# Miniprotein binders against C2 domain-containing protein 3 (C2CD3): the designs that were tried, part 8

Target 1, 169 residues: C2 domain-containing protein 3 (C2CD3), of Homo sapiens (Human) (q4ac94r1171to1339)
Amino acid sequence: SSGLLDVGLRYRRSPRTAEGVLAARTVSISVQIIRACGLQAAAKALAEREPALQFSATVGVNASVTTHLSFLPQGEQRRTHPVACSFCPEFSHHVEFTCNLVTQHCSGEACFLAELLEFAEVIFAVYHENTKSASDIISIESCKEYLLGVVKVPTKELLIKRSGITGWY
Key: E = the ipSAE of ESMFold2; O = the ipSAE of OpenDDE; V2 = 0.75 times the mean of E and O plus 0.25 times the DockQ between their complexes.

## First folded at step 3 (miniprotein)

Design u4 (from h1, 14 letters changed)
Fold by ESMFold2-Fast, scan of step 3:
Structure u4 (fold): chain B 169 residues (1-169), chain A 103 residues (1-103)
Amino acid sequence: as target 1 above (169 residues)
Amino acid sequence: TSDQFRDLINRMKQLVDQIREAIDRGNKDAVESLMEAIAQLYEAVWDMLERGHPDALDAIRQLYEAVLDLFTAILSGDRETVDRLEQLIDEFERLVNELEQRG
């Protein structure tokens, strides 16, 4: 309830030249994660679930966001850099997913991207990243992540709105 | 949108005829103008896909493949590819007729 993430989704087509027509087997889905806000409630809930994680009201969380297209393998997830000590982190993060216009079903049947987008979602997972001892740079790579929230944005309007989908979710 | 499908079918049939003529005559000067006509068909198919047609996605998929095959036929001079395209256009027309009967 209430928007957690300010995001933008845009569908981008291949060029219109004759060479572009031959090469047009893929499209780009552009994803922007501009900022998150109102993480105080999620941090409070996390601290109650994980008492060892005490969050100061003045410090905030170390937030990062993963982006996953529901029709792509989980291994193709993208992640923002973490933003330290904030309940309203600004990510200004931009990534593009290259998607095939047609994919092949395991039975050999082709599935078109427009068909996938009708029922697909972009899934954003917001995490708090906690480190062990900060005295060692190696300890940063071993940081644990804790889920703060999940935002799902339907893609069915992405093809209809050529200007894209933008707003708080 | 049914009217748009009919327009695309008619344009594809005309291009098949023009491609056959160009292949039969060995007329490479026609290739550039035919390639541009195919690019315009590709744009029309893409526009239909972007607007979403839930009940016609299969027909649109076949149309997309037929447009790419037209481009390939021009480049290869392959009459067999042209004949296969004619079959795909006929199948697409059959699907459009079925969609019109459903509403």
Scores: ipSAE 0.011, ipTM 0.255, lowest interface PAE 9.4, mean pLDDT 70

Design u5 (from b3, 13 letters changed)
Fold by ESMFold2-Fast, scan of step 3:
Structure u5 (fold): chain B 169 residues (1-169), chain A 103 residues (1-103)
Amino acid sequence: as target 1 above (169 residues)
Amino acid sequence: SDEELKELIQKLKELVDELRKAIEKGDPEAVEKLLEAIRKLYEAVLKLFTKGDPEAMKAIAKLYEAVWKLLDAIEKGDPEAVKRLEELIKELEKLVERLEKEG
């Protein structure tokens, strides 16, 4: 997955995340997904695996991206809106994850965000969406998503890089 | 980062000294502002101190709950808690010194 997503990650102290004394104990991790490019190969592979999709890999895909921080529950993941019929979709997507500076493991021991970020990653899953929202007849029974690729970005430098992490991944 | 950590701990000690003086003078507004500053500085210390050092993580886990509870107790009007806070900050300083000389 060389160079498919143009992303940015930044560690931010957000005074608005929680009011009162708890605001001092939280931060925001900012995630930007600017664009994807070069989805032709993934689309071709998908069309070969899923011939029932009835799309041509030469036309484009309806791409969306799911963002998941590896140390947060799956329920905290975010998804972009799909961009129709493109191999180089522009998302201009920005989302913030509110994180506690200290959490507890299931064992009951304290775990600090700095320790979590040392071994964590941001996981981007790129999907083709068979989006039928604008076509009422089949929409109810045909809302499917198909994985095009996965991009993982390590977070170990977020605390020590004020400029954040940015580039193609 | 170890130099930065020591400087932050020194500033933390200075703020706790100012907190003690504000409590002795009975200045609630100064106490509130100093508690906020101490909380922010302590979080900065945690970010640097706990950057993947397993020994430091175990030691700080013991201190973390105590420090935050003492800050809350001071906010609720327990002046004796400031003395215990000063002792915990000295313990944190000793941990940093121990880790530095072992590295």
Scores: ipSAE 0.000, ipTM 0.129, lowest interface PAE 15.5, mean pLDDT 68

Design u6 (from h1, 13 letters changed)
Fold by ESMFold2-Fast, scan of step 3:
Structure u6 (fold): chain B 169 residues (1-169), chain A 103 residues (1-103)
Amino acid sequence: as target 1 above (169 residues)
Amino acid sequence: TSDQFRDLINRMKQLVDQIREAIDRGNKDAVESLLEAIRQLYEAVLDMFTRGHPDAMDAIAQLYRAVWDLLDAIESGDRETVDRLEQLIDEFERLVNELEQRG
């Protein structure tokens, strides 16, 4: 398939009344990662760069996806649980990002969320990872990850689409 | 910024035209979706100017309340209300232009 990820993005309101909206300092950005498909080509390319992974590419990949809003720090990044041994994993993952309506630039000037969304992207990175068994969860930091692909979805349309942004990317 | 504000206002005006068309066709689902899109744009425009123009907060809040009330009324298919919504969007654009000229 031409798209790598089936995703959904939505701009969400916590308060609905005009008074509540005016008093609110934050907004939620909803991100849904439904599934990935067509990971065979990416797995083959990865196995050629990392020969030790040839057997993994033969049986499928252990895919996980990170979500990063381009205007938020890396520490706000989210990640799905890995789905083992599949070239078309289903994640059914949903996450919310809480964003300040007004933020500071390094120059000290205020920047409104609406301005950031005009230029921003949601960045999805798809990884193959060697996972620890359930009996060794304290060693999770030792897991190695390998990049399979990157999908970038512009946020400009979030402000004008009630249903949000959805589809294959 | 001024260019981004004009883009958002122009999108709202386009949505008003689409609402008129959806009302004429009796498509309630389309009207509801378009009204929610305008609500999102109004929140975005409010966010853009809230801190930049503290002296105009009362006027901006009043316009926001008026637009919110009109959006609820349009859900009933009131065509006259759509014309009023367009007038308020024009008024909002004038207010922002005036504030930017004051410096």
Scores: ipSAE 0.000, ipTM 0.234, lowest interface PAE 12.7, mean pLDDT 70

Design u8 (from b3 with L39F F42L L46Y E61D A68Y)
Fold by ESMFold2-Fast, scan of step 3:
Structure u8 (fold): chain B 169 residues (1-169), chain A 103 residues (1-103)
Amino acid sequence: as target 1 above (169 residues)
Amino acid sequence: SDEELKELIQKLKELVDELRKAIEKGDPEAVRKLYEAIFKLLTAVYKLAEKGDPEAAKAIDKLMEAVYKLYDAILKGDPEAVKRLEELIKELEKLVERLEKEG
């Protein structure tokens, strides 16, 4: 199979409503990352680009996954906990993105979330996180991550399919 | 039946009529405020339904989405958008009547 990530996406209207104006009404987009599989090929390709990582590629990778909604700021990106030494890591990760149904009119035009979802995508980036040695003076901001792969899932079907979007991508 | 739901539906009908009149008079501030009031009442209907019947809450949520999509057209004074809003409120009334029969 060609899929790397077993994911689920659902569109859920939040029971919380905005106080004040209707334009502040929100909805939740639920994202589940269940597992990744078949990371051997990606790890081999990474080791070819980064020879120092060859040992990691023969044992497994320390995988983490970021989730980015293409229409939200980069600061709203989420990340799973890392899973060590595995080519088929299980994340069992669930996050929700709270989105306004209508973006602010002061930008010149009203944009409904449904219109954004027609052309948007959920971007999953899978990384290998390098382990630090006991002799290294490494802070969190100096931790090295390496891209293993990217999975993009279109959002246009979220409003049409009540059960959401699920499967390997 | 839930007497509160019936009262909210009647208030929605009254607000939609006021909205139509505000559009006919060309009062954009009144149109904005009336639409805001309509959506707040729809939110109250959703919250009441959610506590008793999650399937009814889902139906109301889809109806609220349709109402929200009319926002820009209503602000621009499109009479077809107001007519569509009236139709959606009638659909909500029928859903509330069905809940009474089931309950």
Scores: ipSAE 0.000, ipTM 0.095, lowest interface PAE 19.2, mean pLDDT 70

Design u9 (from h1 with F42W T43L E61Y)
Fold by ESMFold2-Fast, scan of step 3:
Structure u9 (fold): chain B 169 residues (1-169), chain A 103 residues (1-103)
Amino acid sequence: as target 1 above (169 residues)
Amino acid sequence: TSDQFRDLINRMKQLVDQIREAIDRGNKDAVRSLYEAILQLWLAVLDMAERGHPDAADAIYQLMRAVADLYDAILSGDRETVDRLEQLIDEFERLVNELEQRG
């Protein structure tokens, strides 16, 4: 399989009553990152770019994944815990993004979440986190990150698929 | 879900009448709030359609997008555009009638 990440996306819509809908101003977008696989090729390419990094066939990488919704600010991106020493890390990561149903453009015009989702994407960036010592693992600031790969999943089908979007990407 | 759809349709029609009154009074804040309420109801319609009638969800989504496209013109007080909004609500009611007839 050429897919790097096994993910799931779901859109939790408004309540079913008219009164509940009128009171609601936000929805949740649920993101699951189940696992990554086949990181050997990405690790090899990284080692060629960064000669100081060497990856043993038996050791693997220290992988973490960031999730960014293209229509939300960078400050709202999320990150998995790192999974050590694996080319097929299992994250079992689940997060929810709270999104406003209506936002304002710079021009002052309203922009609706449905319009944003039509052209948006979820961006997953997979990193290798290299620590200089065991004590560095405690501090996220001390970790140096190296990009292994990027996966982009369009969000247009989130509005029309009850089961959401799932699979390898 | 047709019973739930009819509840939402009735609420949308009530809000359309209130938009006309707000336009006549020149109350732009009221027009915006009422229109935003209609958009919220359309999001509920889409949610219910996806869960109960996924084969109709695409058609309902297209209607919701058409409603959203009317936003700027309605906020400017264009009464003819309010009539078009009502036509889209009537089209949704037609789809609900078809879903009931199909069983």
Scores: ipSAE 0.013, ipTM 0.343, lowest interface PAE 7.6, mean pLDDT 75

## First folded at step 4 (miniprotein)

Design v1 (from s11 with R17L E21A K24L; at its last look DockQ between E and O 0.01; V2 from the best seeds 0.00; counts 0 for: pae E 18.5 > 1.5, pTM E .798 < .8, placed apart)
Fold by OpenDDE base, look of step 4:
Structure v1 (fold): chain B 169 residues (1-169), chain A 80 residues (1-80)
Amino acid sequence: as target 1 above (169 residues)
Amino acid sequence: SEKVFIYVEGDDPEKLLEIAAKVLEEAEKLGLEVIVEYDPETGTLIILVTGDSPEELEKAVELAKEIAEKYGAKVEVRRE
């Protein structure tokens, strides 16, 4: 029904930032978006509701992937570059999220990163972007994005496996 | 400034993260500079504590040992 996404998650050392204080209090969660496959099924399913996708469902989609940690603000979301005309895009994308070892809830209570990771998820959203036709050049915002699928990977495994998390989802 | 390296080894990464967070929080209360790194290859937590007061540094070391012991982690301390 939907495609698969090959991803990797790793717990890394604190990033070496110019701000030593921040580096001392943070760690990095590394996310790799390697590739996707089987996006045609997702595109075809979506094309049933969106006729504009019928062509792409046949020829290939222009896929990009957004990455978001569930406990981080939306502004921390990252996105890959689009891979054109493929149902099996190779992204080879790396993103790192800086996470505080200790955070404070609105109540003022301290929360440890381990506690957050126990219940957190890495959320991947795969989008198709229609190519701009000559007629669409006039409107910059006419490029519609279509959500092909969403993958959620629990981060709790980072608390168990030193090697991190890898696999297809 | 004096520097102390605290190496914490444990089988549970979750516990190591908790140790790191607690040590960081308490050490900062003591006015110490703390850098925490985790080496996933060795499963080792590295805590670098820097301060001008040897007494405070020792407090941080003892704190780290105490916390690590609660979690069943091994601690090695190197002073420079």
Scores: ipSAE 0.019, ipTM 0.214, lowest interface PAE 7.2, mean pLDDT 81
Fold by ESMFold2, look of step 4:
Structure v1 (fold): chain B 169 residues (1-169), chain A 80 residues (1-80)
Amino acid sequence: as target 1 above (169 residues)
Amino acid sequence: SEKVFIYVEGDDPEKLLEIAAKVLEEAEKLGLEVIVEYDPETGTLIILVTGDSPEELEKAVELAKEIAEKYGAKVEVRRE
């Protein structure tokens, strides 16, 4: 692998409470984005097509990671804070996706979460945020970002693994 | 070809931007190569100094520290 992410995935059922009849029908997919490594190679490859990245590919990237479950709307995407000037950033970021055990299809038929997880993936996208040019720092300008890599982790194993899924991908 | 990273932390982003502008202006006058990056999430200004001469490198480091401390910002220097 060229670039790697150290991530963890866990499947948790909601405990029932006095108000918890509705909550008994939901679960949480916990995602931990711990750290990344090997980002210099990806940055250098991108810099071959994008000269503006040449300095970042030498000194360090400003990395952030988006997380998305394949069966959830794109608006449910989460993003870490950027970690400045590193090829091995430490994110230590945790996110929870609340999911219903039963959902309604577009066709109107019920769909169990287990059916979605069988073929779903957690999609991680690693970005570099290029800094404003030296002359633009005084003004308020939009940032430009570049995709360094995408990691997809199947959710299938969450259905059977008690401890979840952890490791480098 | 050696690198020095200068991390400037402050509570006021307007002050950090002024620090960056002044460091770039003074570095240009001295012919020093300096790149400035800013992380609004952590409130950190990152100043990278590169050079072939240890004398030039130290001048740039002292310049950046003097300017940042004048504005009351917290400064950390990491040599690599």
Scores: ipSAE 0.000, ipTM 0.091, lowest interface PAE 18.5, mean pLDDT 71
ESMFold2 (binder alone), look of step 4: mean pLDDT 78; pTM 0.720

Design v2 (from s11 with R17M E21L K24M; at its last look DockQ between E and O 0.01; V2 from the best seeds 0.00; counts 0 for: pae E 17.4 > 1.5, pTM E .781 < .8, placed apart)
Fold by OpenDDE base, look of step 4:
Parts: sequence; C-alpha cells; structure tokens
Structure v2 (fold): chain B 169 residues (1-169), chain A 80 residues (1-80)
Amino acid sequence: as target 1 above (169 residues)
Amino acid sequence: SEKVFIYVEGDDPEKLMEIALKVMEEAEKLGLEVIVEYDPETGTLIILVTGDSPEELEKAVELAKEIAEKYGAKVEVRRE
C-alpha cells in the first residue's frame, strides 16, 4: 500500500523523581503522530477481500495508529484516537516512552540506550475500525480492526537532529 | 533562559552514553535542564543545557569537558 505517515521523534532527560537513581537514569522518547494520507488505496485493496470495507473504501476510513519501539515490550505499545471518515487523518497525537539509559542483557552485560537506538526501529501500524452501529453492539465481531499498513522507521534516522526529526515515512 | 550546546564525539556509543548520563546527573544538581541527542552516523552526542544562571551553565560545560576528557572524547561547545 502507498500511504504516508508524518511523524516526529526526539528524546530528552526525564525529570528526577523521589524514586532515586533509577529514575534519574531514564530518558523520555517523544513521538508525535501528526497525520497520514493515501489510505484509500489500502482500504480498497482490503475491500476486495472484505466486502464490509467497501463502504469505507469509498467514503473514508476510521484510522488509528499504534506506535511500538522495537526494544520495548509489546505492552508499551501506544495508540491514537481514531479519526473518523477520512483518508487523510489529522491525529496531532503525542506520546512519551520512558527508556532506561542503561539496561542489561540476559547475560548480565550492560547495554546502553545509544547502542539500542542504533539498531532499533519505531513501528507504526495504521488500522481501520468499523463504526459500531446500534445493531452491531450485540456482536463482539463488530469491533474488528483492519490493518491498512505498517511503517518501520529506524531510530538512527530519528535521532540525528538536535531538535528531533519530523518527516514523512 | 540561556542555552549551551555541548557536542561530544567518540567511537564508542556506550561511552558516549555514560558521558551523557554523568552530565545529566550533574546538571540536574545544578538545577539545569538537559536534552540529549545522538547521531550514530557521526558518532556525535549533542547535549543541550538550559538554565537561567550563566554561572551554573558554565559549571555544567566545564564538568562535561572533564568527563569527556576522561573517556578520550572530543568536546565542542557552542553558546546561543
């Protein structure tokens, strides 16, 4: 699919809390999901296999975006609110991920965040969610999500600029 | 608030992060705000220090230089 996603990324020192040394050794990775576009092509492709998406492929999708850092557990994944009925959704979403400056491998060896970020990626997944009709509230199946696309951005590309990076991916 | 950019260049990302950590810790003791960026292509760590006290900012700069020198890293300082 040929979609675009406008995102921004930067990391900075997390404020110290009363929790001591461990809290002082973390940084906050800020992710901004600004907008997406070109989602109609993906929706139409899916609609060929899923007739229930034919309407959305014509009028607009209800898009949301999940964000996951490759070196963090899946439970740390974040998600935007859905933007209704648009192939070019404006999300204006901001999320913060807390990361340790120093971690340990299973072997007990120290691993620094800079080393992780050199080989890590930010994974964005764009989903369409069907609108719940009054009649569909009864069916658990009515809450189906459809994956429109996945964008993987190497973190090494997102950490080059001193003010962070904003761009289309 | 005044801002100072500290550029630290080295071949070892782990050492650069250790430098960053130490600078962050000491800068916080001085009541300064710290933002860190890393460019893996150039092996450059960029530390932005922000504060209201020029004296404290200078202390942070000197501390960063001292720490970086211990690790054999090159340091460049730019002030806005």
Scores: ipSAE 0.006, ipTM 0.173, lowest interface PAE 10.6, mean pLDDT 80
Fold by ESMFold2, look of step 4:
Parts: C-alpha cells; structure tokens; sequence
Structure v2 (fold): chain B 169 residues (1-169), chain A 80 residues (1-80)
C-alpha cells in the first residue's frame, strides 16, 4: 500500500422537473473525490524508474485523479484539477454519472442498472503531472503524466446502503 | 491565474535539492502555491509559481531568487 484515496459514492435519483418522467427513468451515481494521502511512497517507487520524478518524489507531487465507472465507455471518464506540490492533496471534487435504469448488454439483452452495479466498480487513477514549461528542451518531460496508483471501489453496496459508500481505499 | 517560471541552474544537484526544499518550506509558510521540478538533462531546477495576486507572485519570486543566490545558483525568471 503506497497511498490512500478518500472517496464517497452515492446512488441519486435524477433531479425532479415539471417532466417527472426523466426522474423515473434515469439515476445518478455521485462520486466525491475528497483527498489522498501517502503519495510519497508511490512517487519514490516511480522515481526509481523515472529520473524526471526525483525532485517531485522529495518535495511533492502535482496530483490529479481520473474517475471511471467500469460499465460505461472510457470516454465517460472525468478528471480533477491538479493539486500542486503535495503528498496529501485535497481535491474536494464532485462528479455525477447519469445512468439509465434499464440498459442493454453487448449481447443485446436488456438488464437493470442494479444488475450492472452488482459486479461493477468505480476506478480511480491517480497521476502526477509534470510542470508545463515554455522551454522546448524539457517540453516532452514537462507534458508527461505518471501513474501513481489505481483504486477500485465496488459498487454493489450502493444497492443496499441508502446513505451510500464512503471511506478510504 | 498567472504563472511565473523560475529556472535555477547549478552544477551541484545537492545544492539544487536544498534550494528546492527551502523554497517549498518558505512558500508553505506564506500560503503560496509553488511547484518544483528538476530536469537532469539540463541540470535545471524549475520552480512554477501560480496565483491571482501580483504581490504574492512577486514575494514567491523574490523568495526563490534570494534562496538560490545564497547557494550561488543562476536564476532566470519567465513570466506567462
């Protein structure tokens, strides 16, 4: 274990409008990315293979987090704003994924969202983003991001827990 | 927000590390956002200062210059 991510997940019905039909057919999976800690160990491990990370592993990483629901297309992933120079960044980021209550498998048959959530997970990827410099000499290095870790949170408890899922992973 | 890049060049990576650590320490005390990176190919420490206040940005720049000059390092500032 080289770091932890403090997140919250909530199953939310779509906001009610004058057209109540929308609220009856879609739901939202709310994801809160609160903070991370312990990123120095991950950064130091990467720096053994990536010399460009040596100082960042000592002074602090420029962290951002992507979020993806396993049953949604990769293009639906979201990314936080990077938090500068920290091994314990505070993101305080909120993401809403709108999901249909009834969907179709790739096999063509319909299924309920609950069936997808039983085996699904929310996938968080934590990255370090190098500084972006005007210097062409280091532009390749400064534009590169480095994967610090991946956290996967199962969604099945959303089916049971009315208040959602929260905690460190 | 406005960004200022501070390039610190030196022949001694240990001195550059000490500069980086001191800049980070002092920036934290002042509540400033500072990112520090090192380019081993050019031997350059890159200090990025970000903020909306020209006064705070100037404090960070002067802080970095003062620390780097005490260690005999060359400093170049690029505003963006």
Amino acid sequence: as target 1 above (169 residues)
Amino acid sequence: SEKVFIYVEGDDPEKLMEIALKVMEEAEKLGLEVIVEYDPETGTLIILVTGDSPEELEKAVELAKEIAEKYGAKVEVRRE
Scores: ipSAE 0.000, ipTM 0.224, lowest interface PAE 17.4, mean pLDDT 73
ESMFold2 (binder alone), look of step 4: mean pLDDT 80; pTM 0.742

Design v3 (from s11 with R17W K24L; at its last look DockQ between E and O 0.01; V2 from the best seeds 0.00; counts 0 for: pae E 5.8 > 1.5, placed apart)
Fold by ESMFold2, look of step 4:
Structure v3 (fold): chain B 169 residues (1-169), chain A 80 residues (1-80)
Amino acid sequence: as target 1 above (169 residues)
Amino acid sequence: SEKVFIYVEGDDPEKLWEIAEKVLEEAEKLGLEVIVEYDPETGTLIILVTGDSPEELEKAVELAKEIAEKYGAKVEVRRE
């Protein structure tokens, strides 16, 4: 395979609460970040702008992946632990996003999860993590990490595929 | 989590990489996160170790110092 990330997406329904109120019924969107590959080309392109990264572009990057569901706030993104010195890291990372099916207002304004999923995306950002401390970054205005790539996977197929979405992107 | 920066200076990048490989292997056994970087302008290998166990962090620091000294490399440690 020549893809960037090997990922899987699924959803499952949460049970009703015991209190007899249905407004809090939820669904879990499960995201699995399995592995990446082919990171050397991105690392070499980055090293052309940042000569100090030539070692990482030759030997391997310190890869991590952030995951964000597009209709949730950015502060709810999740991050894998880094995998050192690899162009083909194995993350084997799992995250859950809890979403309400419906929020009903007396005014008649509602937002249905199915409507959100038709146009939503799961956004994966792959980074090389550098070894600069937070103090060093502030004092020299350098980046603490370098973006290697972004992968966006539409969620609308979750409305159709019962087994979920999986594969390389 | 606590972070420890290990700076290893040497004139042979291949030997510095060998030090990094050995430290990565041992830190993983201790359940620690490790990333590595090399600055060719200063000839410095940078090993960042992160963990929740101070005892395991200190084991990784002492191992890195032992390995680096065997290769004749200068070691400096910064804790944050």
Scores: ipSAE 0.159, ipTM 0.622, lowest interface PAE 5.8, mean pLDDT 77
Fold by OpenDDE base, look of step 4:
Structure v3 (fold): chain B 169 residues (1-169), chain A 80 residues (1-80)
Amino acid sequence: as target 1 above (169 residues)
Amino acid sequence: SEKVFIYVEGDDPEKLWEIAEKVLEEAEKLGLEVIVEYDPETGTLIILVTGDSPEELEKAVELAKEIAEKYGAKVEVRRE
């Protein structure tokens, strides 16, 4: 992707209940979207095919970022608010994804979250929203978005391995 | 294959690590597949033992309990 996205990932387990360890089966994956930079190059590249973006490619884009965990349903995707007129937007966005510590395969077999995270990724997509149209001002649904870039971060980064043990930080 | 989940709770993370390592070593001798997950925030080890032999799985469970008891750790077991 053209540009840089500054993000943070953290793992946090839910507190134990009075029922013990077996009842505490959910964890939260915290995602922070801090800032992006270098979005002008991507905007200019798109502007070659989309004349409507030529102005934004020069002045600044209205950037938003979607966040999706690869093993979660599409409906769990989250999105930042747009930052207007900047190639270096500051988002300061935080989102948490609730995940089951133990899930089931299609066969019904149990699977650790750690096993999923070993091969999963957090997918960030950076979009420009064109808000210059009168229709775009009236309705958000009428706004046209343009994909500037995609960043994929392996979730295995959340894992710490020592002597065959997988740990969390 | 059958699976057994062993949850180990303890106040000393270093002891939990030692428990996990010992369980791994012994499980390997038994030819069992073992995955150990540790959460430092809760002080909990989750040990997944997978195997085709119920007898060997139970041996692993008993071994884990024995090791955990030596360290004063609490153990819960779930079988699937």
Scores: ipSAE 0.017, ipTM 0.252, lowest interface PAE 5.6, mean pLDDT 79
Fold by ESMFold2-Fast, scan of step 6:
Structure v3 (fold): chain B 169 residues (1-169), chain A 80 residues (1-80)
Amino acid sequence: as target 1 above (169 residues)
Amino acid sequence: SEKVFIYVEGDDPEKLWEIAEKVLEEAEKLGLEVIVEYDPETGTLIILVTGDSPEELEKAVELAKEIAEKYGAKVEVRRE
């Protein structure tokens, strides 16, 4: 449901050199993953299903953000640092996604960005992380993640709203 | 909506720019929707083709592939 993750999104654009009749522009989406809350039920359910987690590793929480600003089929994903296991973890994480677009003219770029942002979403996921000690080099599982929640944030207002999008989702 | 990604790799940035220019020029002449991303750090050109018609998608894919190959670039196509 919405209200699990406090995030911020902002769009920026910088011009680059032109080559022939083409111009490359660097566009960026700045993402803030501020905090999560309301993870009590998911964490409790996970602990009941996976009792071994309580004994085998250091328990933490991290978040990921995925966007398809770059045209890679799987999208581009970034992760926060792990935070000690908490039902309301605070990440205070900032990450920037950049894409170098090659266009014939500014109008082509504008149409692409309008379409991309109109129908696109930035996808956030929050994970319970079971990570073994840094000294553990044995060929057994050293890190395993369990999904706690997913939040999808529409990007349709980024071209219009210069200050960006902020709030709980 | 169907999507096709065409990855063009080369070690000559000048040739990659020429490929991008030719692909965009020819796509415009044919009324095809093609979007190009260029990463100068990795020497990779990513061409995104979208459409509902398999025929139109194949025209754009074939066009981009032919142009890249004429410049001696390495091409990989991924379909969705």
Scores: ipSAE 0.034, ipTM 0.423, lowest interface PAE 6.2, mean pLDDT 68
ESMFold2 (binder alone), look of step 4: mean pLDDT 79; pTM 0.730

